# Ledger of designs, part 248: VH-VL binders against q8ixk2r445to577

Target 1, 133 residues: q8ixk2r445to577
Amino acid sequence: FFGMLQNKGLTDYCFDYNPPDENQIVGHQVILYLCHGMGQNQFFEYTSQKEIRYNTHQPEGCIAVEAGMDTLIMHLCEETAPENQKFILQEDGSLFHEQSKKCVQAARKESSDSFVPLLRDCTNSDHQKWFFK
Short names: E, the ipSAE of ESMFold2; O, the ipSAE of OpenDDE; V2, 0.75 times the mean of E and O plus 0.25 times the DockQ between their complexes.

## First folded at step 13 (VH-VL)

Design qc1 (framework fv_cosibelimab; at its last look DockQ between E and O 0.68; V2 from the best seeds 0.00; counts 0 for: pae E 8.0 > 2)
Fold by ESMFold2, look of step 13:
Structure qc1 (fold): chain C 133 residues (1-133), chain A 120 residues (1-120), chain B 112 residues (1-112)
Amino acid sequence: as target 1 above (133 residues)
Amino acid sequence: EVQLVQSGAEVKKPGSSVKVSCKASGGTFSRWAISWVRQAPGQGLEWMGVIIPYFGTANYAQKFQGRVTITADESTSTAYMELSSLRSEDTAVYYCAKSRFYGRSSFDYWGQGTLVTVSS
Amino acid sequence: NFMLTQPHSVSESPGKTVTISCTRSSGSIAYNYVQWYQQRPGSAPTTVIYEDNQRPSGVPDRFSGSIDSSSNSASLTISGLKTEDEADYYCQSYDSSNKHWVFGGGTKLTVL
């Protein structure tokens, strides 16, 4: 799958990646921002290795969750996908993180009006449902 | 640093077309959002449309739909704006401007502007 | 579909403070970031505020931006006015419904 990774419950919000230095894409958090429909920093690929790739840049970035954390951050992709970079996009739209056994949820950033994707216990909430457009 | 250099001034007859170029340097042209903005004499800024060269897809302000075409040539790092069916009210300075990310970032670099004069 | 409305002109004395408003006609001003540009005669615009209240490197700290959701407006505030601040100022925001950029009509600042 390719395109804008959108949330069903938080309508018109997309995965968005905006590193401070466009030539240094590692180590920053993925956010949610209003979909602009033009791809670019909101363009992601779901691969056969169960990666979510930010591949409009070389080297390519892969979304990861570090041990004990609930935030989605950018790492470099590896030849064989590490366990912390594997997500299952299920038929019902849920996005399951295999290593943590949690689901990706659209959440309000603490103490702000900003939104981010975070790992949470899996539920049937539309805020845990995602699709590519 | 990033630099946007536009083609020179043009004088056109009503009913003709104009194609303005915007040559980019100092960054990764294919990943940029290149917008075109015009300013009639003594008037404000008017956004015309955008292209992101990587996707090749342009988006246009409704006012210019059907008259404007925005394209990009990655091999020369050059964006183009073509405006057809010119009228005297199209007399303006035409700017290209770069933003880091469409829909979020400011226009952080601007070309020097290209004066297009439409006269009978 | 929305407009950004600015006063046509403002004036103030050197050393004083001026505020230029930018009111969104429909939908919330808070949905999308607001940018502010300065344009001196004969020059292309330059950014003085981005993302509502952030200042680019090299812009004096006497320039500040703010958002007021209750009046559905953004403001550019310039304190300690100098004659070099005399210019046209434009606000800008993104229309997420139509996927287009919108500029305000512009404000001419005169420093007496």
Scores: ipSAE 0.020, ipTM 0.647, lowest interface PAE 8.0, mean pLDDT 87
Fold by OpenDDE, look of step 13:
Structure qc1 (fold): chain C 133 residues (1-133), chain A 120 residues (1-120), chain B 112 residues (1-112)
Amino acid sequence: as target 1 above (133 residues)
Amino acid sequence: EVQLVQSGAEVKKPGSSVKVSCKASGGTFSRWAISWVRQAPGQGLEWMGVIIPYFGTANYAQKFQGRVTITADESTSTAYMELSSLRSEDTAVYYCAKSRFYGRSSFDYWGQGTLVTVSS
Amino acid sequence: NFMLTQPHSVSESPGKTVTISCTRSSGSIAYNYVQWYQQRPGSAPTTVIYEDNQRPSGVPDRFSGSIDSSSNSASLTISGLKTEDEADYYCQSYDSSNKHWVFGGGTKLTVL
């Protein structure tokens, strides 16, 4: 699966990654933003290694969850996907992070009108359902 | 350093078409969004449209829908803007501008501009 | 859709501070970044403020950007004004509803 990764509950919002330096894509947080469908910062791939890959840049980035955090941070992809980069996109649309055993949920950023994907306990909420478009 | 170099000035008749080129260097052309912005004499900046070369996807300002075509050639790192059915009010300096991504990013580099004069 | 409104012109003496406003007609000014461009006569625009009120390299710290949510406006402030600052200044943002870039009408800054 590839393209925009869109949230079901938070209508018209997609995964979005915009590092401050286009030549250094590692270490920043993935956010949610209104879907534009133009690729680039909103283009992702779910791979056979269970990665969510940001592959419009070289080297390619893979979404990871760092220890003790609930945010999605961009790391470099590895030849073998590390445990903190493994996600399962379920048939019901839930996006499950294997290591933390939590689900990715669209959430409002604190003290902001912006939104971010955060790890939360898995529920049946549409805010935890995602699909590629 | 990134540079955008545009084609030379054009003089056109009403009803004709013009195609302006923008050659990029000093970076990864495929990663960028290339916009076209025009400026009529003594007037402000007006966004016309954008292309993402890597994807070949383009979007246009509603004002120019059906009359403007933006293309890109990754092999030559060149973007093009073609404006048809030219009118006198299309007389302007046309700029190409580079941004990091589609949406909230700035135009961090600009071409030198191309004067297009439409007159009978 | 929204528009960005700027004053047509501002003027000030060298060494003083000048502020140029940019008001968004609808939607929150803070939702999308506001960029600022400087354009000297006969030249292409150059970026002086981008994204989260950041300055590109080469732009002096005399230039700063700010957002005022209460007035739904952005501002470019130039302190220690120099004759070389005389130019047109444009604000710019992104309309996520129609996926268009939007420019303000521009402000002519005259250094007296």
Scores: ipSAE 0.871, ipTM 0.944, lowest interface PAE 0.6, mean pLDDT 96
ESMFold2 (binder alone), look of step 13: mean pLDDT 91; pTM 0.931

Design qc10 (framework fv_cosibelimab; at its last look DockQ between E and O 0.78; V2 from the best seeds 0.00; counts 0 for: pae E 4.3 > 2)
Fold by ESMFold2, look of step 13:
Structure qc10 (fold): chain C 133 residues (1-133), chain A 120 residues (1-120), chain B 112 residues (1-112)
Amino acid sequence: as target 1 above (133 residues)
Amino acid sequence: EVQLVQSGAEVKKPGSSVKVSCKASGGTFSRWAISWVRQAPGQGLEWMGVIIPYFGTANYAQKFQGRVTITADESTSTAYMELSSLRSEDTAVYYCAKSRFYGRSAFDYWGQGTLVTVSS
Amino acid sequence: NFMLTQPHSVSESPGKTVTISCTRSSGSIAYNYVQWYQQRPGSAPTTVIYYDNQRPSGVPDRFSGSIDSSSNSASLTISGLKTEDEADYYCQSYDSSNKHWVFGGGTKLTVL
């Protein structure tokens, strides 16, 4: 799959990546932002290696979750996908992180208009359902 | 090294149109967001619109909707801005500017500007 | 949809500190990053602050940016003013509702 990765429960919000240093994409958190429909920094690809690739930059980035953390962070893609970069987009729309055995959920960042994807215990919430458009 | 080089100054009559070019070099033109910004003499900066060449998608400021067309040619790494139905108040310096990301990013590189004079 | 309001002019002596405000007319200024541009006469603008408070390579650390959610404003602060800082300064932010960029009206900085 490829395109804008959107949340079912938090409508009109897309996975978005906008690092402060455009020449260094590694190590920053993926966020959720209003979909702009232009692709680019909201364009992601789900690969046969179970990666979520950010391919608007060379070299390409892959979403990872570091051990013990719940945030989605950009790493460089590797020839063979590391375990912390593997996600399963399930038939019911849930996005399962294999290593942590948790699901990606849209969450509001405290008392804020900011939204981020975070790992949480898997539920049936629409905030844990994702689709490409 | 990223560089944006614009076409030369133009003098136009009211009611005509102008097409300004912006040739990019030193990077991956197709993935950039290329905006057009104008500045009338003694006035501030005014965003006109944007294109992302790879996707062919363009978006325009409401003020210019219907009069402006922004296009890109990937084979020549050139963006274009065409403004129609020119009026004297369209006299301005027109800039192209590049950002890496649509939305929140700054304009990191600017063209040198193109003076368009509309007079009768 | 919204406006960014800046003072028309500010002035201050060399070596001193000046702050240029940028107030958003509707919606929260904290929704999107604020950028700041410097423009000298006859030249294209250049970025001095991006992402609210970050400096591009080559911009001196006497330039700083901040956000004040309570007053719904952004500020550009220039310390240790030099005569070369005399220029027009513009704030900019993104309008996520209309998917447009918006510039402030500009501020003429005079260093006397």
Scores: ipSAE 0.238, ipTM 0.737, lowest interface PAE 4.3, mean pLDDT 88
Fold by OpenDDE, look of step 13:
Structure qc10 (fold): chain C 133 residues (1-133), chain A 120 residues (1-120), chain B 112 residues (1-112)
Amino acid sequence: as target 1 above (133 residues)
Amino acid sequence: EVQLVQSGAEVKKPGSSVKVSCKASGGTFSRWAISWVRQAPGQGLEWMGVIIPYFGTANYAQKFQGRVTITADESTSTAYMELSSLRSEDTAVYYCAKSRFYGRSAFDYWGQGTLVTVSS
Amino acid sequence: NFMLTQPHSVSESPGKTVTISCTRSSGSIAYNYVQWYQQRPGSAPTTVIYYDNQRPSGVPDRFSGSIDSSSNSASLTISGLKTEDEADYYCQSYDSSNKHWVFGGGTKLTVL
């Protein structure tokens, strides 16, 4: 699967990555923003290694969850996907992080009108449902 | 350093078409969004449209829908803007501008501008 | 859709501080960041402030951006005004509803 990764509950919001330096794509947080469908910062790929790749840039980035964190941070993709970069996009639309055993949920950023994907206990909420478009 | 170099000034008759080029250098053209912005004499900046060369996707301001076509050639790192059915009010300096992403990113580099004069 | 409104002109003496406002007619100006461009006479625009009130390399720290959510406006502040700052300044933002970029009407800054 590839394209925009859109949330079901938070209508018209997609994964979005826009690091401050276009030449340094790792180390920053993935956010949610209104879907534009023009690729680039909203183009992702779910791979057979269970990665969510940001592959419009070289080197390619893969979404990771750092120890003790609930945010999605961009790391470099590895030849073999590390455990903290493995996700399962399930049939019901839930996006499950294997290592933390939590689900990715669309959430409001603290003290902001912006939104971010965060790891939360898995529920049946549409805010934890995602699909590629 | 990134540079955008545009084609030279044009003089056109009403009803004709004009095609302006914008050649990029000093970076990865395919990663960018290239917008076109015009400025009539003594007036402000007006966004016309954008293309994402890597994806070949373009979007246009509603005002210019059906009359403007933006294209890109990745092999030459060149973007093009063609405006048809020219009118006198289309007389303006036309700029290409580079941004990192579609949406919140700024136009961080600009071409030098191309004067298009439409007159009978 | 929204519009960005700027004052037509502002003026001040060298060494002083000027502020140029940019008011968004609808939607939150805080979430969709505002960029600022400087255009000197006979030249192409250049970026002086971009998203999250950052300055490009080469832009002096005399230039700063701010957002006021209560008035739904952005501001460009130029301190220690210099003659070379005389130019037109444009604010810009992204309209996610129609996926268009929107420019303000521009402000002419005159250094007295």
Scores: ipSAE 0.765, ipTM 0.919, lowest interface PAE 0.7, mean pLDDT 94
ESMFold2 (binder alone), look of step 13: mean pLDDT 91; pTM 0.927

Design qc11 (framework fv_cosibelimab; at its last look DockQ between E and O 0.73; V2 from the best seeds 0.00; counts 0 for: pae E 3.4 > 2)
Fold by OpenDDE, look of step 13:
Structure qc11 (fold): chain C 133 residues (1-133), chain A 120 residues (1-120), chain B 112 residues (1-112)
Amino acid sequence: as target 1 above (133 residues)
Amino acid sequence: EVQLVQSGAEVKKPGSSVKVSCKASGGTFSRWAISWVRQAPGQGLEWMGVIIPYFGTANYAQKFQGRVTITADESTSTAYMELSSLRSEDTAVYYCAKSRYYGRSAFDYWGQGTLVTVSS
Amino acid sequence: NFMLTQPHSVSESPGKTVTISCTRSSGSIAYNYVQWYQQRPGSAPTTVIYEDNQRPSGVPDRFSGSIDSSSNSASLTISGLKTEDEADYYCQSYDHSNKHWVFGGGTKLTVL
């Protein structure tokens, strides 16, 4: 699967990655932003290694969850996907992080009108449902 | 350093078409968004459209839809803007501009501009 | 859809501080970044403020950007005004509804 990764509950919001330096794409947080469908910062790929790749840049980035964190941070992809980069996009649309055993949820950023994907306990909320478009 | 170099001035008759080029250097052209912005004499800046070369996707301002075509050649790192059915009010300096991402990022580099004069 | 409104002109003496406003007609000014461009006579625009009120390299710290949510406006402030600052200044933001970029009408800054 590839393209925009869009949230079901938070209508018209997609995964978005826009690091301040286009030549250094790792270490920043993935956010949610209104879908534009033009690719680039809103283009992702779910791979057979269970990675969510930011693959329009070289080297390619893969979404990771750092220890003790609930945010999605961009790391470099590796030949063998590390455990903290493995996600399961389930049939019901839930995006499950294997290592933390939590689901990715669209959430409002504190003290902001912005939105971010965060790890939360898995529920049946549409805010935890995702699909590629 | 990133540079955008545009083609030279054009003089056109009403009803004709013009195609302006914008050659990029100093970076990864395919990753960028290349916008076209025009400025009529003594007037402000007006966004016309954008292309993302890597995807070949383009979007246009409603005002110019059906009359403007933006293309890109990744092999030559060149973007093009073609405007058809030219009118006198299309007389302007046309700029290409580079941005990192679609939407929130700034036009961080600009071409030198191309004067297009439409006159009978 | 929204428009960005700027004053047509502002003027000030060298060494002083000048502020140029940019008011958004609808939607939150803070939702999308506001960019600022400088255009000297006979030249192409150049970026002076981008994204989260950042300055590109080469732009002096005399230039700064700010957002006022209460008035739904952005501002470009130029302190220690110099003759070389005389130019047209344009604000810009992204309209997510139309997926278009929107420019303000521009402000002519005259250094007296």
Scores: ipSAE 0.854, ipTM 0.940, lowest interface PAE 0.6, mean pLDDT 95
Fold by ESMFold2, look of step 13:
Structure qc11 (fold): chain C 133 residues (1-133), chain A 120 residues (1-120), chain B 112 residues (1-112)
Amino acid sequence: as target 1 above (133 residues)
Amino acid sequence: EVQLVQSGAEVKKPGSSVKVSCKASGGTFSRWAISWVRQAPGQGLEWMGVIIPYFGTANYAQKFQGRVTITADESTSTAYMELSSLRSEDTAVYYCAKSRYYGRSAFDYWGQGTLVTVSS
Amino acid sequence: NFMLTQPHSVSESPGKTVTISCTRSSGSIAYNYVQWYQQRPGSAPTTVIYEDNQRPSGVPDRFSGSIDSSSNSASLTISGLKTEDEADYYCQSYDHSNKHWVFGGGTKLTVL
């Protein structure tokens, strides 16, 4: 799968990556933003290693969740995907993070008008359902 | 460092076409969003359109739809803007500009501008 | 589609404060970030404010940006005005519906 990673419940919102410095992509949080369909900062690939890759930058980024955290952060991809970079995109659209045993949910960022993907206990909420376009 | 270097000034007759080049250096050109913006003498900035070379995605302002074509050559890291059916009102400085991210960010790098004069 | 309306010109003395408005004609000004550019004669524009109120590195802190939802406008404020601030200033915002960038008409700032 590749393209815009969209949320079913938060309609017209996509995974979006906007580090302050386009040459320093590691360590910033993935956000949700209105889908624009132009690729670039909203283009992601889901790999056979269960990675969510941001390949608009070289070297490529892979989404990770650090132990004990609930935020999706950009790391550099590795030849063999680390456990904290593995997500299962299930048939029902849920995006399951293997290491934490939690699901990715669209949520409002604390004290902000912004939206972000966060790990939460898995439910059947449409805010935990994702698909590529 | 990112640099955008444009082709030189041109004088054109009404009804002809012009193709301005924008050579990029200092980054991953293929994945950039490169816009073209023009400015007539004594007037404001006017966005014309954009291309993202790697994705082959382009959008044009309604005013220029059908007259403008924006292309890119990844092997030379060069974007092009071609404006056809030129009129005297198309006399302007034409800029290429790079936005960091489509939809959110400012145009943070600009070419030096290319004066196109349309006269008989 | 929307327009961004700016005053055609503003003037103010050195050391004083000037505010340049940018009013969005339809839809909320808060829907998309507002950028501000400075353009000196003969030069390409440069960014002085991005994402409503952020300054790029190297832009003095006397430049500030703000959003006023009640008037549906953005503002660029320059305090401690200096003669080198004399330039044209443009606001810009993104039109998500059409995936376009829209510029304001521009404001000529004269420092008397």
Scores: ipSAE 0.325, ipTM 0.759, lowest interface PAE 3.4, mean pLDDT 89
ESMFold2 (binder alone), look of step 13: mean pLDDT 91; pTM 0.930

Design qc12 (framework fv_cosibelimab; at its last look DockQ between E and O 0.52; V2 from the best seeds 0.00; counts 0 for: pae E 8.5 > 2)
Fold by ESMFold2, look of step 13:
Structure qc12 (fold): chain C 133 residues (1-133), chain A 120 residues (1-120), chain B 112 residues (1-112)
Amino acid sequence: as target 1 above (133 residues)
Amino acid sequence: EVQLVQSGAEVKKPGSSVKVSCKASGGTFSRWAISWVRQAPGQGLEWMGVIIPYFGTANYAQKFQGRVTITADESTSTAYMELSSLRSEDTAVYYCAKSRFYGRSAFDYWGQGTLVTVSS
Amino acid sequence: NFMLTQPHSVSESPGKTVTISCTRSSGSIAYNYVQWYQQRPGSAPTTVIYEDNQRPSGVPDRFSGSIDSSSNSASLTISGLKTEDEADYYCQSYDHSNKHWVFGGGTKLTVL
């Protein structure tokens, strides 16, 4: 699948990536931002290797969660997807991170209107449901 | 290194059109958001519109809708802005600027500017 | 759509600190990132702050940006003022509902 990865519960918010240097894409956090579809920062590809790939720019990035962390950050994609880069997008819309056994949830930053995707225990919340648009 | 080079200054009569070019180098032109911004003498910056060559999408500020056409030619890595029905108040420096992501990122590279003078 | 309002001019002595405000007329300032540009006479603008509070490489740390949701404004703060900081400064944000960029009216900084 390819497109904007939108949250069901947090209407009109999409996965978004804006690294400080467009030629150095690794190591920064994925955020949620209002969907606009007009540039490269909101398009992701879900691959047969269960990657969420940021490939509208070179080098290609893959979303990962480092061991013991709950934030989604950008790593370089590898020929064979590492375990920390594997997500299962389920039929019900849940986005399951295999290594951690947790689901991706839309979460609000403290005392702001800013949002980020974080790993949380899996629930049936619409804030844990995602779809490509 | 990303670079935006604009066409040279122009002098135009009222009622005519001008087409300013912006040649890009040092990156993947089709994936950029190229905006046009103008600045009349002694005035502030005014966003005119944007093109994203990959999506083929142009979007215009309401003030310029119907008078401005923004296009891109991927084979030459060049964006164009054409402003029609020129008036003396269209005298300004016209900039092209690149943003990495439309809708959030800064205009991180600017062309040198093109002075368009509209006079009788 | 919304407007971004800046003071027309500010002035301060070398070595001191100024703050330039940028107030959004409708909708929350926090909904979209705010950028700040510096423009010297005869030159294209250059970015001094992006994404509310980030500095591009090469911009000195005496430039900082902040957001105040309570006053619905962004601020550019320049400490340790130098004569070379004398320029026009513009804030900028995106209007998602109308899909266009908005610039503030600009602030002329004079360093006396």
Scores: ipSAE 0.012, ipTM 0.607, lowest interface PAE 8.5, mean pLDDT 86
Fold by OpenDDE, look of step 13:
Structure qc12 (fold): chain C 133 residues (1-133), chain A 120 residues (1-120), chain B 112 residues (1-112)
Amino acid sequence: as target 1 above (133 residues)
Amino acid sequence: EVQLVQSGAEVKKPGSSVKVSCKASGGTFSRWAISWVRQAPGQGLEWMGVIIPYFGTANYAQKFQGRVTITADESTSTAYMELSSLRSEDTAVYYCAKSRFYGRSAFDYWGQGTLVTVSS
Amino acid sequence: NFMLTQPHSVSESPGKTVTISCTRSSGSIAYNYVQWYQQRPGSAPTTVIYEDNQRPSGVPDRFSGSIDSSSNSASLTISGLKTEDEADYYCQSYDHSNKHWVFGGGTKLTVL
């Protein structure tokens, strides 16, 4: 699967990655922003290695969850996907992080009108449902 | 350093078409969003449209839809803007501009501009 | 849709501080970043502020950007004004509804 990764509950919001330096793509947080459908910073790929790749840039980035964190941070992709970069996009639309055993949820950023994907206990909320478009 | 170099000035008759080029260097052209912005004499800046070369996707200001076509050639790192059915009010300096991402990023580099004069 | 409104002109003496406002007609000014461009006579625009308050390399720190949510406006402030600052200044932001870029009408800054 590839394209915009859109949230079901938070209508018209997609994964979005826009690091300050276009030549240095790792180390920043993935956010949610209104879907524009133009690719680029909103284009992702779910791979057979269970990665969510940011593959319009070289080297390619893969979304990771750092120890003790609930945010999605961009790391470099590896030949073999590390455990903290493995996600399962399930049939029901839930995006499950294997290592933390939590689900990715669209959430409001604290003290902001912006939104971010965060790891939360898995529920049946539409805010934890995702699909590629 | 990133540079955008545009084609030279054009003089056109009403009803004709003009195609302006914008050649990029000093970076990864395919990753960028290339916008076209025009400025009529003594007037402000007006956004016309944008293309993302990697995807070949373009979007246009409603004002110019159906009359403007923006394309890109990744092999030559060149973006093009074609405006048809030219009118006298299309007389302006046309700029290409590069941004990192669609929407929220600034136009961090600009071409030198191309004067297009439409007159009978 | 929204518009960005700027004063037509501002003027000040060298060494002083000037502020150029940019007011958004609808939607929150803080939702999408505001950019500022400088255009000297006969030249192409150049970026002086991006993402509300960031300066590109080469832009002096006497240029600064700010956002005021209460007035739904952005501001470009130029301190220690120099003759070389005489130019037109444009604010810009992104309209996510139409997926279009929107420019302000521009402000002519005259250094007296």
Scores: ipSAE 0.860, ipTM 0.943, lowest interface PAE 0.6, mean pLDDT 96
ESMFold2 (binder alone), look of step 13: mean pLDDT 91; pTM 0.933

